VH-VL binders against q09693r1to98. Designs and how they scored, part 5

Target 1, 98 residues: q09693r1to98
Amino acid sequence: MKILASSTNYVLHNRLSNSQYEDARSKIVNFGGEFTNDAAKADYIFVNYSQINRVRRELRTIGTPLETCVSCKLIVKIDWLNEPKESLTPGNPYVIWH
Short names: E, the ipSAE of ESMFold2; O, the ipSAE of OpenDDE; V2, 0.75 times the mean of E and O plus 0.25 times the DockQ between their complexes.

## First folded at step 1 (VH-VL)

Design Ne3 (framework fv_nezutatug)
Fold by ESMFold2-Fast, scan of step 1:
Structure Ne3 (fold): chain C 98 residues (1-98), chain A 121 residues (1-121), chain B 107 residues (1-107)
Amino acid sequence: as target 1 above (98 residues)
Amino acid sequence: QVQLQESGPGLVKPSQTLSLTCTVSGYSISSGYYWHWIRQHPGKGLEWIGSIYHSGSTDYNPSLKSLVTISADTSKNQFSLKLSSVTAADTAVYYCAKDLEYYDDYGMDVWGQGTTVTVSS
Amino acid sequence: DIQMTQSPSSVSASVGDRVTITCKASQDISSYVAWYQQKPGKAPEPLIYAASSLQSGVPSRFSGSGSGTDFTLTISSLQPEDFATYYCQQANSFPLTFGQGTKLEIK
């Protein structure tokens, strides 16, 4: 399945083991996505948080321009990668910020 | 001790821009998380207007987004509210408030005393 | 937007009474709820943050509880200075939203 085709993706390395991080990266590639280590270049940012406020504060710390480019990125709960059933749009329950 | 003080005109004419300033003392704006504007219409409850993060990033109430601008002047230790195209519905007491700065909680721990704004001809 | 609904809208009580007011969020907000007290003509004063943590200087007769969508503010033994309007606020996500308020009246 190529549900992430033509997307550039970033994984926030927060409290993830190296194996969990690599698993997420492998799933992104498997679903047709490109991986980047620069959050500013990503279309989708995958995070291991259930709380949007914490996500926003962590993303500010790594220098992402999300604060100046609202709606340029979707922040997605990383568990969406375990069983992606629906495309990533603001209506998707795994999209926690847009 | 941290103190916040609102200032600005108490009377604004319809269609004009309301401008309010919050002066912060005992604490640096650049050391904080968020700084908030809240208003209260006569006899009604509290309405969040918007917030500014110490970096300059802003979040606005969607009901007011096209009409509101919040900015900060770290050299004066102040942050300000501009509300354009006001109507009688904007008559309210306006408060500024400091974020609690507790983990990822957006609660408020210090409030200004409030300033009354009447929109009338 | 997360809607906060308070119950009751108004309550009459006597000094020494135990008073409970509730706040319901339209979505799960974990423990990110703050409570404020507002007396006529004055700014709101913080009472509780993180659903159950008492603000510095607030009397111990005030307590908060709850998680998820249901939250409660309790005043264990009402004092004359407690007659005021109380507001809950969801502190989880923007836009920040307040409950409509609960007016606590004497008698």
Scores: ipSAE 0.006, ipTM 0.580, lowest interface PAE 10.4, mean pLDDT 83

Design Ne4 (framework fv_nezutatug)
Fold by ESMFold2-Fast, scan of step 1:
Structure Ne4 (fold): chain C 98 residues (1-98), chain A 123 residues (1-123), chain B 107 residues (1-107)
Amino acid sequence: as target 1 above (98 residues)
Amino acid sequence: QVQLQESGPGLVKPSQTLSLTCTVSGYSISSGYYWHWIRQHPGKGLEWIGSIYHSGSTDYNPSLKSLVTISADTSKNQFSLKLSSVTAADTAVYYCARDQYDDYVWGEYFDYWGQGTTVTVSS
Amino acid sequence: DIQMTQSPSSVSASVGDRVTITCKASQDISSYVAWYQQKPGKAPEPLIYAASSLQSGVPSRFSGSGSGTDFTLTISSLQPEDFATYYCQQANSFPLTFGQGTKLEIK
């Protein structure tokens, strides 16, 4: 079982180059996850932000506020995809919202 | 307890680079928060310049993006502003400020400000 | 950019008065508004964040209200130390923008 098995994942493009975005998408698939282009369908949202208020603002801008995201479980720093040694739980240092 | 202090030259010549540093005490920059530069032109309101997170991630006011660079030195607990090719229009009081950090409050709100440093651009 | 329009530009009032300052955003900004007080020669100090949340240490005579595009700052019973310039700020979108300021003066 791959580490993102049975998860639907979204990548917030803001603050990522096109190549970083495509690299993240590729890693998600390689780790067993499903990729979605609709943040409202995601279990995990990967972001290039360390501060949650910035993420909340960007999600509002694309029409998916965290308060109305029924599927959303975790907001995760994109860096986790480079070294996914620990599972995504609220205690993981790359998880910034749960 | 948390204090911010601006420093840099009060007089800068036209076409030169304006360089200011904000020294933070009572809190470690690397512990979080976004740190901002804001200026106030004589007789005018406040203008947001940009922000930095300790990782080096920056956001700039689009009107100034080609001219502004913000950097952080976490070992000195400082962050700095460089504004290139200054003109008389850059004469202002410059403030550094901290975002009010709260994981559950949305928006960027400034809870601590430096005292401000006056910069005059004149030959 | 989101424009923040403050009114009035100046107001004269007496100690004990109720004072209201308004701020209008050029587009819907939900509740992402802060208010600051600035005294001559000093940096701005925070009063209100998220439209209606009182900053720690700020007297309860200050209150904020509003949502969408229309916001107000109210001082319920003006004190001598309240004579200052007041600014609103939107935190919905970058760039962050401020109102032009309202100068509160002694009548």
Scores: ipSAE 0.016, ipTM 0.645, lowest interface PAE 6.7, mean pLDDT 87

Design Ne5 (framework fv_nezutatug; at its last look DockQ between E and O 0.08; V2 from the best seeds 0.00; counts 0 for: pae E 14.2 > 2, placed apart)
Fold by OpenDDE, look of step 2:
Structure Ne5 (fold): chain C 98 residues (1-98), chain A 123 residues (1-123), chain B 107 residues (1-107)
Amino acid sequence: as target 1 above (98 residues)
Amino acid sequence: QVQLQESGPGLVKPSQTLSLTCTVSGYSISSGYYWHWIRQHPGKGLEWIGSIYHSGSTDYNPSLKSLVTISADTSKNQFSLKLSSVTAADTAVYYCARDRPYSSGWYEGFDYWGQGTTVTVSS
Amino acid sequence: DIQMTQSPSSVSASVGDRVTITCKASQDISSYVAWYQQKPGKAPEPLIYAASSLQSGVPSRFSGSGSGTDFTLTISSLQPEDFATYYCQQANSFPLTFGQGTKLEIK
């Protein structure tokens, strides 16, 4: 499954490092992706797995619980450098599917 | 043509700070992804030190993180390395390198390297 | 950290020989591997990127293959200028890591 695509909405969690955020943003933009501040409207949410509990709590705070976001595909990624698109499948431990 | 060139003192005393600069020509450092520092101890392999994204964000080798600072000056098309509290173990050839810009949007390695500069830590 | 185990550490060969160097990653890194050649007193020079893509200007006798955890650099017919030390490198995750190197010497 290819997640980086044109006209796809992404949200990047603020708990990503600056470099991770910038790298992800750059890659997403290069693929023609779009950004939203509303996680509930995102096709994919990028978060840091090491802080998953905090991220879950924060998402609930902003009205988008991970457990209830049916439209969201959650990618909990530590190493953003080069997880291939084809590896983003239900068997990938860095991907939470809804 | 893209070129990188390391510069700085070749001799540093123990406990002092090693400072190097990489001057890039033929390409704007603000146009690429990551710019890297790598070192090689005499007769040994290659060790990644850290990198700076064109936005200024940095990533460091965890083994050196507390001692390393990488910065960039886009006006001079340069990026720099500072390594504090050096010891004999920091004696090495230091290289700067460019991360390959990728059509796929993902990382694939270094495509341009500096010639390297030798830094000796000695009393 | 991802470890890149390179083998052999050294190899002796003759001009015209087929030479194979391997790297094994400690985890699946897809195709994010680069290969470099380094001659004494010189900086490493890129040979292969993305596991199998030939760097510009590199002779076609060099080739790379592999995906996942096992990667190979092959020199189909060794030339005199090919005697050097070769390194693999993973570009999958920080911290970036290299293999220990393979010194290719004249038999």
Scores: ipSAE 0.018, ipTM 0.721, lowest interface PAE 5.8, mean pLDDT 84
Fold by ESMFold2-Fast, scan of step 1:
Formats: C-alpha cells, structure tokens, sequence
Structure Ne5 (fold): chain C 98 residues (1-98), chain A 123 residues (1-123), chain B 107 residues (1-107)
C-alpha cells in the first residue's frame, strides 16, 4: 500500500530550495500520490511553515485562498515527507490545518 | 580528507563579472551533496550567495537579483561562481563550503569550508 | 526571508566562565540550526548542527539547544582558544540566513 494513494498533492515552493522542491515531488510520487502545479486542485498542500496564518497569506498571493479552496483537505508540514510514519489525518502532528 | 580551495582574481573593476572557482579534493562533487558559496563583507557577518546540487540544480539568494550563476565541472572536481555587474558592495572574502550529508532531506549546515579568497572591487 | 538575531552582539568573559549566546529566528525553523566559530583572518569552523549535535572533533564544553524560534549555544568553561566570533545559521528555509554574529572578548 502507498501512503499517499489516490491523493492530489501540491508543494508550496516558498522557503524551499529548488532541490528540496524536486525531492518533495519525487517523494510524493514514490508514496503513491499525484503531483499538481495548481494548488486549487490539491487534496493536500505541503508547506515549509509551522503557522497556518502565514500559509493563508501565501496562498492568497498565488490566487488560491484557503477559505475558498473546495478541494483542499489538509495543510501538511513538508518534513512529514522525510519520515512518513503515520497516515495524514487531522490528528497527525504534521497537519497544521484541516 | 576533504579540502576546498577558492581561486580567482583579487581585484575586479566595477561593472565587470567576478569569476571564482572552488577546487575540491578528497571527495567527488558528483556524490550527492550541496556545494555553497558564502561571502563576508569587511568587518561584517556572513551572507549566503547560493548553492549547486550534484544534479546541477542551483539555488540563489534572491537579494542578488539574478546577478549570480553557479556551475559545476565534475571532470575537474570544481564548482564556480560568477557575479555580473559588480560594484564596490561586492568587496568581500568569498568562501566555498560543503553541506553536511543529510538523511532528512534538508540542509544541515556546512561541515567543510575553503580558506577564503579576498576580492576587492575598485577602479 | 527568515531573520536570525543573535544576543548579545558582544560579550566579555574570563577563562573558566560559562558563556551563553542566544539566537532567535523570525519564524519557526524546527531544529535546523547550525553554529560556527570564526577567528580573525580565518574561515568559519563548524561547531553544532541540527541545533544540538556536536561536530566531530569539537570539544564537549560546546553544546547547543533549542527548537522552534529560540536557540542557545553554551560554552560550559571558557578556554583561551574560545575567544572568537560566533554565528548561528538557519538551515530550514530558502534562502539560508546567518545571525549577525556575537563577538566573545577577553575581560
């Protein structure tokens, strides 16, 4: 089983190096997820932020306000991809918004 | 033992391109590490310029506004920095450095540094 | 950009003293902090990585602690060779940034 199976995933490039961004994309695919360049189509958005209000502001800047994102289910700290021990549920410590 | 050594001109004229090379010994630059350029202005702190990964992927400090290019020559085990349109503000000691190998997928800090090369921008 | 602010900017101390240098990140960076020591005319040398991991070959009197936004470098018993400038660096977020430095001077 793949831990990101049947999910569409976006990575917020802010605060990531180009290599970290590419590594995150590869890990998402390796874990069974689909990658999208359109945050508005994502089930999960991976971010290098710990504070949700900063993420809200960045998403508004790229034209995808979290408040109006119908597809968006979870905002997840990017470092979960380095060691995904538990599935992504609202109770997961890497999930900062649901 | 891993060793890094900077080389390049000690004096550059304003508006020209500064070119520096870092020669690495004791380790292959193609082995999956990040390789960095850092500078230090006279009497001031450290400023990260940019990095290159073994794949050729580069990252640059946005404050340098596309004036910087980093490249690697794996056949010579070297990586290089070019700064275009230099001004007196680019006068600094320039260091090359290796990022510590990491298992977490993040930068972990620099475990080896070159000795530094002094660059003066003056007419 | 994440701003790293060190405190104090300078400190005067005597051999044998416990010295503490603090580094504050403007945003949460988890534990992705490194510390460096720089002596006049020399390249910086690594001391600590991942906030608390001691670099091989560095004396055990050096230690690092902290997570989130507040980080500390401690020298438990200052030795004459420790008088230098110390820098923290965040390794969490692009672009990489350094603190302004703390100069440790002999009293």
Amino acid sequence: as target 1 above (98 residues)
Amino acid sequence: QVQLQESGPGLVKPSQTLSLTCTVSGYSISSGYYWHWIRQHPGKGLEWIGSIYHSGSTDYNPSLKSLVTISADTSKNQFSLKLSSVTAADTAVYYCARDRPYSSGWYEGFDYWGQGTTVTVSS
Amino acid sequence: DIQMTQSPSSVSASVGDRVTITCKASQDISSYVAWYQQKPGKAPEPLIYAASSLQSGVPSRFSGSGSGTDFTLTISSLQPEDFATYYCQQANSFPLTFGQGTKLEIK
Scores: ipSAE 0.270, ipTM 0.797, lowest interface PAE 3.9, mean pLDDT 88
Fold by ESMFold2, look of step 2:
Structure Ne5 (fold): chain C 98 residues (1-98), chain A 123 residues (1-123), chain B 107 residues (1-107)
Amino acid sequence: as target 1 above (98 residues)
Amino acid sequence: QVQLQESGPGLVKPSQTLSLTCTVSGYSISSGYYWHWIRQHPGKGLEWIGSIYHSGSTDYNPSLKSLVTISADTSKNQFSLKLSSVTAADTAVYYCARDRPYSSGWYEGFDYWGQGTTVTVSS
Amino acid sequence: DIQMTQSPSSVSASVGDRVTITCKASQDISSYVAWYQQKPGKAPEPLIYAASSLQSGVPSRFSGSGSGTDFTLTISSLQPEDFATYYCQQANSFPLTFGQGTKLEIK
């Protein structure tokens, strides 16, 4: 079973070049994950930020504030996609919110 | 019912900027979708030009990246294509299209297309 | 970029024939494939999504199959209204890319 199987995933485009964004989307699909264009429907949100307060601001800006997202389980630093050795859990070093 | 309609000049001179507009009815372009431009050259296949996400971020075909700008005007419910420094190679039918969100968890393709607008680049 | 290669480039067939069109991706794209039908002078119309799911209103004689790199569109019993050009398209990664098309001509 692939490491992102049965997950719905969103990539926050902020601070990513279009090439980096596309690379991240490709990796998610290769790992068995599904995309959503709506952050509020994602299980995992991948971001190029280390500070959760910056992510909260950006999500509010796009109309999907984190506090109203019932399906959001983890916000994850996008570089996890480069070396996904361990499953995503709240204790994973790349997770910045759970 | 969602409808997309392209508009713009039918004839453009070489080196000028091609400007096209897609007018959307039945759905707000600031809501949850990708909005795309696609072209079809005479006797050739389809080429994806680029897209604008509902948040305003853009993605462009690398083959056109330095020449293309896609923008949106939410107050008119329109999104637009500008292609600079055109040549005869840019003669094509231009389509706008919508990319449906993964509401079912699977990709569902371009669900709505405009009727297409023909652009000829000629001296 | 992911290259999508369609075969054949054209087909001549009679009403009632079974027609098969293939599309090969240059790398694994899972089932992130759509098929479109385009009639002369018209925009492309969605036909198949997710490699095998029919769009609403598409006749049951159309079917899609495949996963990974090899995909097939089949028309089980060709009708006169099926004269068109058919395109596959990958949505695994940007840039989005299309096959070069297959022109289906009715004899």
Scores: ipSAE 0.000, ipTM 0.578, lowest interface PAE 14.2, mean pLDDT 85
ESMFold2 (binder alone), look of step 2: mean pLDDT 89; pTM 0.928

Design Ne6 (framework fv_nezutatug)
Fold by ESMFold2-Fast, scan of step 1:
Order: C-alpha cells, then sequence, then structure tokens
Structure Ne6 (fold): chain C 98 residues (1-98), chain A 121 residues (1-121), chain B 107 residues (1-107)
C-alpha cells in the first residue's frame, strides 16, 4: 500500500502545516504504510477535510500534480489517523471517492 | 509560449492603495494553473504575496495582515493585486508568475518582467 | 513558516570554476525545492524543480541535489553568462518561502 500524503503539500493550496504532515507520516509508517511521491503508485490521498473540494477540483484539472494519479481512488480525511484502528484501510465516512 | 506583463503606477503615496495588473498572453487563465504575485524589496530577497485560481479562489501570505486582495478578469485574461494602506516598506519590484506543476512538485514559470513601485510622499 | 537559509550570501569565482551553493530548510521538505537564476534588472528564471530535475532549456552544467533539509545547486564549469544571483524556494507548504539569495560575482 502506497499513500500520497504529500499530495496536500504538492497542492500547496491545501494549507497542511508541516507539523501536521510529519505527524500524519509518522502514524502511517507506524501502521506499515509507505509514502510515495509518484501519484501513479498512490492508493490513498490524505487531505485536510476543509480542502476536500479543492483537491477534487485539481484531480480534474490539467496541469496539476494530481492529474497523473491513475491509482488514486480514495481521498481520506487526515483526522482518520487519530481514530483507533486495526488496519490501514479507512472506512466510510473517512473515505471520499474522487 | 506564455508571457506575463505587469502594469500600474510606479509611485504611490503612503496610506493609499497600490493597484497592479498582470496581463497574460499565449495562455488562457481560465484553462488552469494558479497565478501568483511575488515582490522583491530593494537589494533583498523574494517574498510571496498570494495567488488566485480563475474560479476566484485566493490564498494570501498571512504576514500581510489581510491588506491584500487578488482578483481575476478572465474576459481580459488578467489578474490584479490591490495592497491597501501602503508604507515605505512596500517599496519593491512586483512580479506576477504562473505556478507550473511537474508531476510531484511545482515552480514559478513563467515570470513577468517586474514593475518597480516606490512608496514615497 | 519554513525558513530557507542560503550559503554563502556571495561568492567570487572565475570562468571554468566549479561552484556550489547550499540551501537549508528549517523543516523537512522532502524534495520540494526549486532553484532560480536572476540577472541584474531581470526577472528570476527557473533552473531546477523537485530538487534535482533540470528545467527544459537549461544547460547541463547546472545540477541540483539533496532531500529533507539540505539542498545544493552546482555549476560544474562557470560560463560568463552564469554570473547572477541564485535563489532556492520551498514548494512544500504555505506560505511559499525563498532563500535570501547567493550573489555569484566575477573574481
Amino acid sequence: as target 1 above (98 residues)
Amino acid sequence: QVQLQESGPGLVKPSQTLSLTCTVSGYSISSGYYWHWIRQHPGKGLEWIGSIYHSGSTDYNPSLKSLVTISADTSKNQFSLKLSSVTAADTAVYYCARETYYYDSSGFDPWGQGTTVTVSS
Amino acid sequence: DIQMTQSPSSVSASVGDRVTITCKASQDISSYVAWYQQKPGKAPEPLIYAASSLQSGVPSRFSGSGSGTDFTLTISSLQPEDFATYYCQQANSFPLTFGQGTKLEIK
């Protein structure tokens, strides 16, 4: 499983703070996840929920980093990482299809 | 081949509003990308001011204390900067730029030629 | 805010020299760094994106490297047209920030 957490930073307008990004990265790695800078290899995109519509718009926009995200089927609210979990597979309502 | 060109008054009085316009040619603003304003104080480095997407969505540098407004006019293929209550500290060369995306990153390409603004009485 | 610190602030060199400019981020920014060249009276021009990818049309004597917090721009054999000021910029998070610049001067 590859996670594109940096998508919130590639799309700079998502305004994820660097501390929020590093906290999320550490939690994902602790659960056995992997980060990737290659959108084509990503399984999930982690976003600040307030920026969800911006990310969805940019997935449909030519000339953005997310244009090439072929395997990015799921957009996940970053807050999901703070919930107790037995696996890295997010459940509804934390997962939003793009 | 995309070109950007800044225009506006070169001299502004303290406490007035600075108004600059960026004219884009060779590419339609409504086709995408974010469009930015960046400034450079005399003999110093570059400071990001803010950006706009053609839908009207804007982002501003928090250090400018809500004194900045960026707008877009897609019919004229232009976007504009208004900076209110200017002081001598706002004296700078002002650039407009497109944020071009590269797979996993972004960078400013192209830039306008820059326009010099002096705030003085 | 992420602070970008460039060193040196200025460097004097001769045509044919190898020049190295460094940029340090106050926080991990992965590889989200761009480098720009600015000649007197002109707008900055992009040289490198994603820390190490060369911009189209830029001579191969320019190269970038680094990840995390430490980044380097190298010019392998200085040409007369390379005397300029160089800036790094982080593309990791808002607000976007630049280094203070490195002025490359003729010896």
Scores: ipSAE 0.008, ipTM 0.612, lowest interface PAE 10.5, mean pLDDT 77

Design Ne7 (framework fv_nezutatug)
Fold by ESMFold2-Fast, scan of step 1:
Structure Ne7 (fold): chain C 98 residues (1-98), chain A 121 residues (1-121), chain B 107 residues (1-107)
Amino acid sequence: as target 1 above (98 residues)
Amino acid sequence: QVQLQESGPGLVKPSQTLSLTCTVSGYSISSGYYWHWIRQHPGKGLEWIGSIYHSGSTDYNPSLKSLVTISADTSKNQFSLKLSSVTAADTAVYYCARDSGSYLWDAFDIWGQGTTVTVSS
Amino acid sequence: DIQMTQSPSSVSASVGDRVTITCKASQGISSWVAWYQQKPGKAPEPLIYAASSLQSGVPSRFSGSGSGTDFTLTISSLQPEDFATYYCQQANSFPLTFGQGTKLEIK
């Protein structure tokens, strides 16, 4: 089931309680992903936002502007971790930026 | 046409557990939305109690400490609030609501009509 | 917890007036503010989300502005149905918190 194998993952803490954040971290690890506290090292960034412009503002405040993030591949809605797994591709409805 | 409706006893004795249920119609709880409980003390403002996602993930207002439990029953399309060891300070109108986060961020877009709970001996 | 403070607590106005209600957050909350209208005996109804976005079905006389810590709700030309209590809410961090409310009364 390791659907996040070979990925480095970050969770944007904004809009998440501490329990939601830790739950997301646990799910990422359970699905085979590596977790990082540094958004600039992430392949996938999980967020509790529906629109990319809101994510852009928050990433800027933590020093990782999306425009300069060379590692960043996908921004993914956090609720993807709660649904039956579908591959994280640009066409996935939970992917809001690629 | 999504509708939420609260149900439960209107009178609870001090030290007992207050138990309320929110029935959702027109939409499945199993989705990308968070479902919330909010209360309003007589003549006062609004207080957020807590939320649940259908996976069972919950968040509670720290001011209510360990007194709150929220649960979901996806087969009945309901979610429920239990508030233990109630006192007169828990007298309020209780609302259930949906967080619009999957399409409209940051507002409670659908509310139940509210149910009045009085805590008295 | 982020505290939301509304001013004024009460305002008296006449039909046709421009009314402004202010909400101040104790910490920066970006644009994560919603505004609600509540009439006696009814559940609150959303008016504004993300500080300035108008909820579907809400009249255009309602508008919101602000960012960071200072937010304003404006009613450009007050109508009889607008007499109600208004609440701001921050959606930046948990626990979610509301202002104390502003009662809009007939002058």
Scores: ipSAE 0.013, ipTM 0.651, lowest interface PAE 7.6, mean pLDDT 84

Design Ne8 (framework fv_nezutatug)
Fold by ESMFold2-Fast, scan of step 1:
Structure Ne8 (fold): chain C 98 residues (1-98), chain A 123 residues (1-123), chain B 107 residues (1-107)
Amino acid sequence: as target 1 above (98 residues)
Amino acid sequence: QVQLQESGPGLVKPSQTLSLTCTVSGYSISSGYYWHWIRQHPGKGLEWIGSIYHSGSTDYNPSLKSLVTISADTSKNQFSLKLSSVTAADTAVYYCARSPIYDYVWGSYFDYWGQGTTVTVSS
Amino acid sequence: DIQMTQSPSSVSASVGDRVTITCKASQDISSYVAWYQQKPGKAPEPLIYAASSLQSGVPSRFSGSGSGTDFTLTISSLQPEDFATYYCQQANSFPLTFGQGTKLEIK
């Protein structure tokens, strides 16, 4: 089974070029994940940030505060998609929030 | 040591297509990073033209998008710029450059530049 | 698009002077600013990244500071080789944008 099977995934566009965003979307689908344009529906949110407080600010500006996101499980650094060798768990080095 | 080197014609006639190539040594373009074209008009500042990611995905400056195409040839470790329908306004020094694509510390900045190649558009 | 505005457009200074160049972003870009030095006939060279981090090999007389929208490049004691044009660049979002440049000239 593919490493993102049974997950719904969102990519935060901030700090990404259109090509980087499209590449991330393609990788998510190729790894078996579902893609959503609604962060509030996502299990995993992929971001080009290392600091969670910046992510919180950006998510608030798009109407999806982490505090009210019932579905949200993990915020993940986008570079995990370049070489996803281990499953996403709270202990994964690419996970910055759970 | 990473090195970038531009090559192409120094003189292009109006309405023709300008074609420039950047040869990369010391690093494989298929291993990551974003690869950029930047130009500088005589006596003016720097203007970002566009970039390519290893997969072939491109981003272009909206002011140039209808005129520009960037492509990569990973077998030669090169990426290229084509600028169509050139005019005298396209006379500039053209640089190729590299930036980190997923560098969470620095964002996108240009850590290596080519030496630049001068392009004059005249008949 | 994020606009980067530099001031002054030019500055005249003498060797040994402290020189300050400022850069203002039209939106919050956190600390994602780079500074470049360009000497006549040469490609730009990176000086500072992440607003305040000095590039390897760059003399310690160069420093960067700022966050949010206001950024500063300082040369603490100007040397003859420092007469050049300086550019700031935002690294927060695409398209990447540069300031218009500041020309540092001999007084």
Scores: ipSAE 0.006, ipTM 0.622, lowest interface PAE 10.7, mean pLDDT 85

Design Ne9 (framework fv_nezutatug)
Fold by ESMFold2-Fast, scan of step 1:
Structure Ne9 (fold): chain C 98 residues (1-98), chain A 119 residues (1-119), chain B 107 residues (1-107)
Amino acid sequence: as target 1 above (98 residues)
Amino acid sequence: QVQLQESGPGLVKPSQTLSLTCTVSGYSISSGYYWHWIRQHPGKGLEWIGSIYHSGSTDYNPSLKSLVTISADTSKNQFSLKLSSVTAADTAVYYCARDWEGSYYFDYWGQGTTVTVSS
Amino acid sequence: DIQMTQSPSSVSASVGDRVTITCKASQDISSYVAWYQQKPGKAPEPLIYAASSLQSGVPSRFSGSGSGTDFTLTISSLQPEDFATYYCQQYNSYPLTFGQGTKLEIK
């Protein structure tokens, strides 16, 4: 059992309607994200660590700051053998886009 | 610039279907996110009716869901509202509005069209 | 549904005054609040989104603040063109809901 940094997931958590979910999903996919688990579509959208950085960059490019992504609430989940690891990223491991 | 314009009958009889159309100019419906219908009762506040997404997906106010249908015609750059079984309580000014980047914040509104439900 | 309660329903003020309008949500809505200005016979116009972000072209005397359930719109120094009705709107969850409005009247 070892820590695998590549298993970090970013979880989008919101009380989304079907069209809000489709909007959030399309923003992530259109900006290069991929879903690792979208079965919890109404509340949670899982995004790989590398993909969330691409999504962040693209959202900023179109003028949408991370804090004003109103269709997004993005919770960082670190799935390294079910062990939380706050200190492995340079910044706060929990980011909620409001 | 982006402009929205409502059109439809100003007078509708009780129990009939109200049909309104919003014509969008200066911007393509298919390039946008959500397009909304909102109404304002005389001397009252604003009530959200529903929205349509680029994919054709719709969301309706639960209080109106069985009575309301929103559709879009991208070839005419229009979206429409049908409200069935109207009553005097449906008398209002009806607005169409554009969603700013999927936020459900309305950055452009039509001028509004007055609808009176009366015999 | 999330109920948005505005207070006061009406406020009288003079040019140059600081005016504060409040909006309370029945549930936590984070910062998903917008503010609109409506003049008689016209459609509402956007002022603020995401509780505190100013719409482009809106004068800097308008500001918004708050998070969770309590939100405030402030006009730091009233101008004659600011006399209108103001509405808050939550967009955290469906259905989208508005406050009942606050009418800003000349004193």
Scores: ipSAE 0.006, ipTM 0.603, lowest interface PAE 12.6, mean pLDDT 72

Design Pa1 (framework fv_patritumab)
Fold by ESMFold2-Fast, scan of step 1:
Structure Pa1 (fold): chain C 98 residues (1-98), chain A 118 residues (1-118), chain B 113 residues (1-113)
Amino acid sequence: as target 1 above (98 residues)
Amino acid sequence: QVQLQQWGAGLLKPSETLSLTCAVYGGSFSGYYWSWIRQPPGKGLEWIGEIDHSGSTNYNPSLKSRVTISVETSKNQFSLKLSSVTAADTAVYYCARGEDYDWYFDLWGRGTLVTVSS
Amino acid sequence: DIEMTQSPDSLAVSLGERATINCRSSQSVLYSSNNKNYLAWYQQNPGQPPKLLIYWASTRESGVPDRFSGSGSGTDFTLTISSLQAEDVAVYYCQQYYSTPLTFGQGTKVEIK
């Protein structure tokens, strides 16, 4: 499955165990994506979205407006990596910001 | 009741560094974002940046290369440094309080007029 | 950056009459997960710092008179003063806090007609 083909992907480490972070990295690679540790290079930013208010603080901290992340397009709930049935577009329910 | 008091140099020459401090009295420093916002004479408001009690910062990208915001939690103070000033940096500078997860500003300092002239 | 545009730039209203100020964001400031609009309104009198009036688009700050109300969602927002009083002569600003950098509208000056 190559749903993330030709994409560069970043995982927000905050609120993830090291095991969850590495699992997300592996899934991104398995779906054809490139992983980056530089949010500014990312097409998609994956976040653990269990607490809405806390996510806002974290999103602001990494400078998620499109203009502050040169390549950033979408911020996506990390849960999408468990069942990636829909392409990542603004209409996807796992996309929380675009 | 909580009050913000601010101070710093009001008159600067081009190329100097602007330095302002804001102190929080009567309330807790933690649980909030603390921002600097400026207003050139006769113009609107421009957000400069914010800091929380742990020292985590966000800056306006247009000013990021020149701005440093720092915090002194033991004194309930946070400070703005803006380097390489020009006449375009002439403004009233405000410090303001935003909730930790809500970034509307419910408390503002009195403002400090900073004039940059040769 | 999310650009905030207010209209009109200035408004003259007779005492006791309704004043309406509009604010438009270049991107939606509605967060679908919590259904909140990240939009605030401020009042600024000459020589004073801005004072918070409304947050979450429609929630009135404590101590703010009932004549002030906010409405709207997504990209289009309105501040209404139902019966203008002399002390309401001020410049009014909208602000989005959906994303950094935080941005403000250019301001609307409200004057007595």
Scores: ipSAE 0.012, ipTM 0.588, lowest interface PAE 8.7, mean pLDDT 82

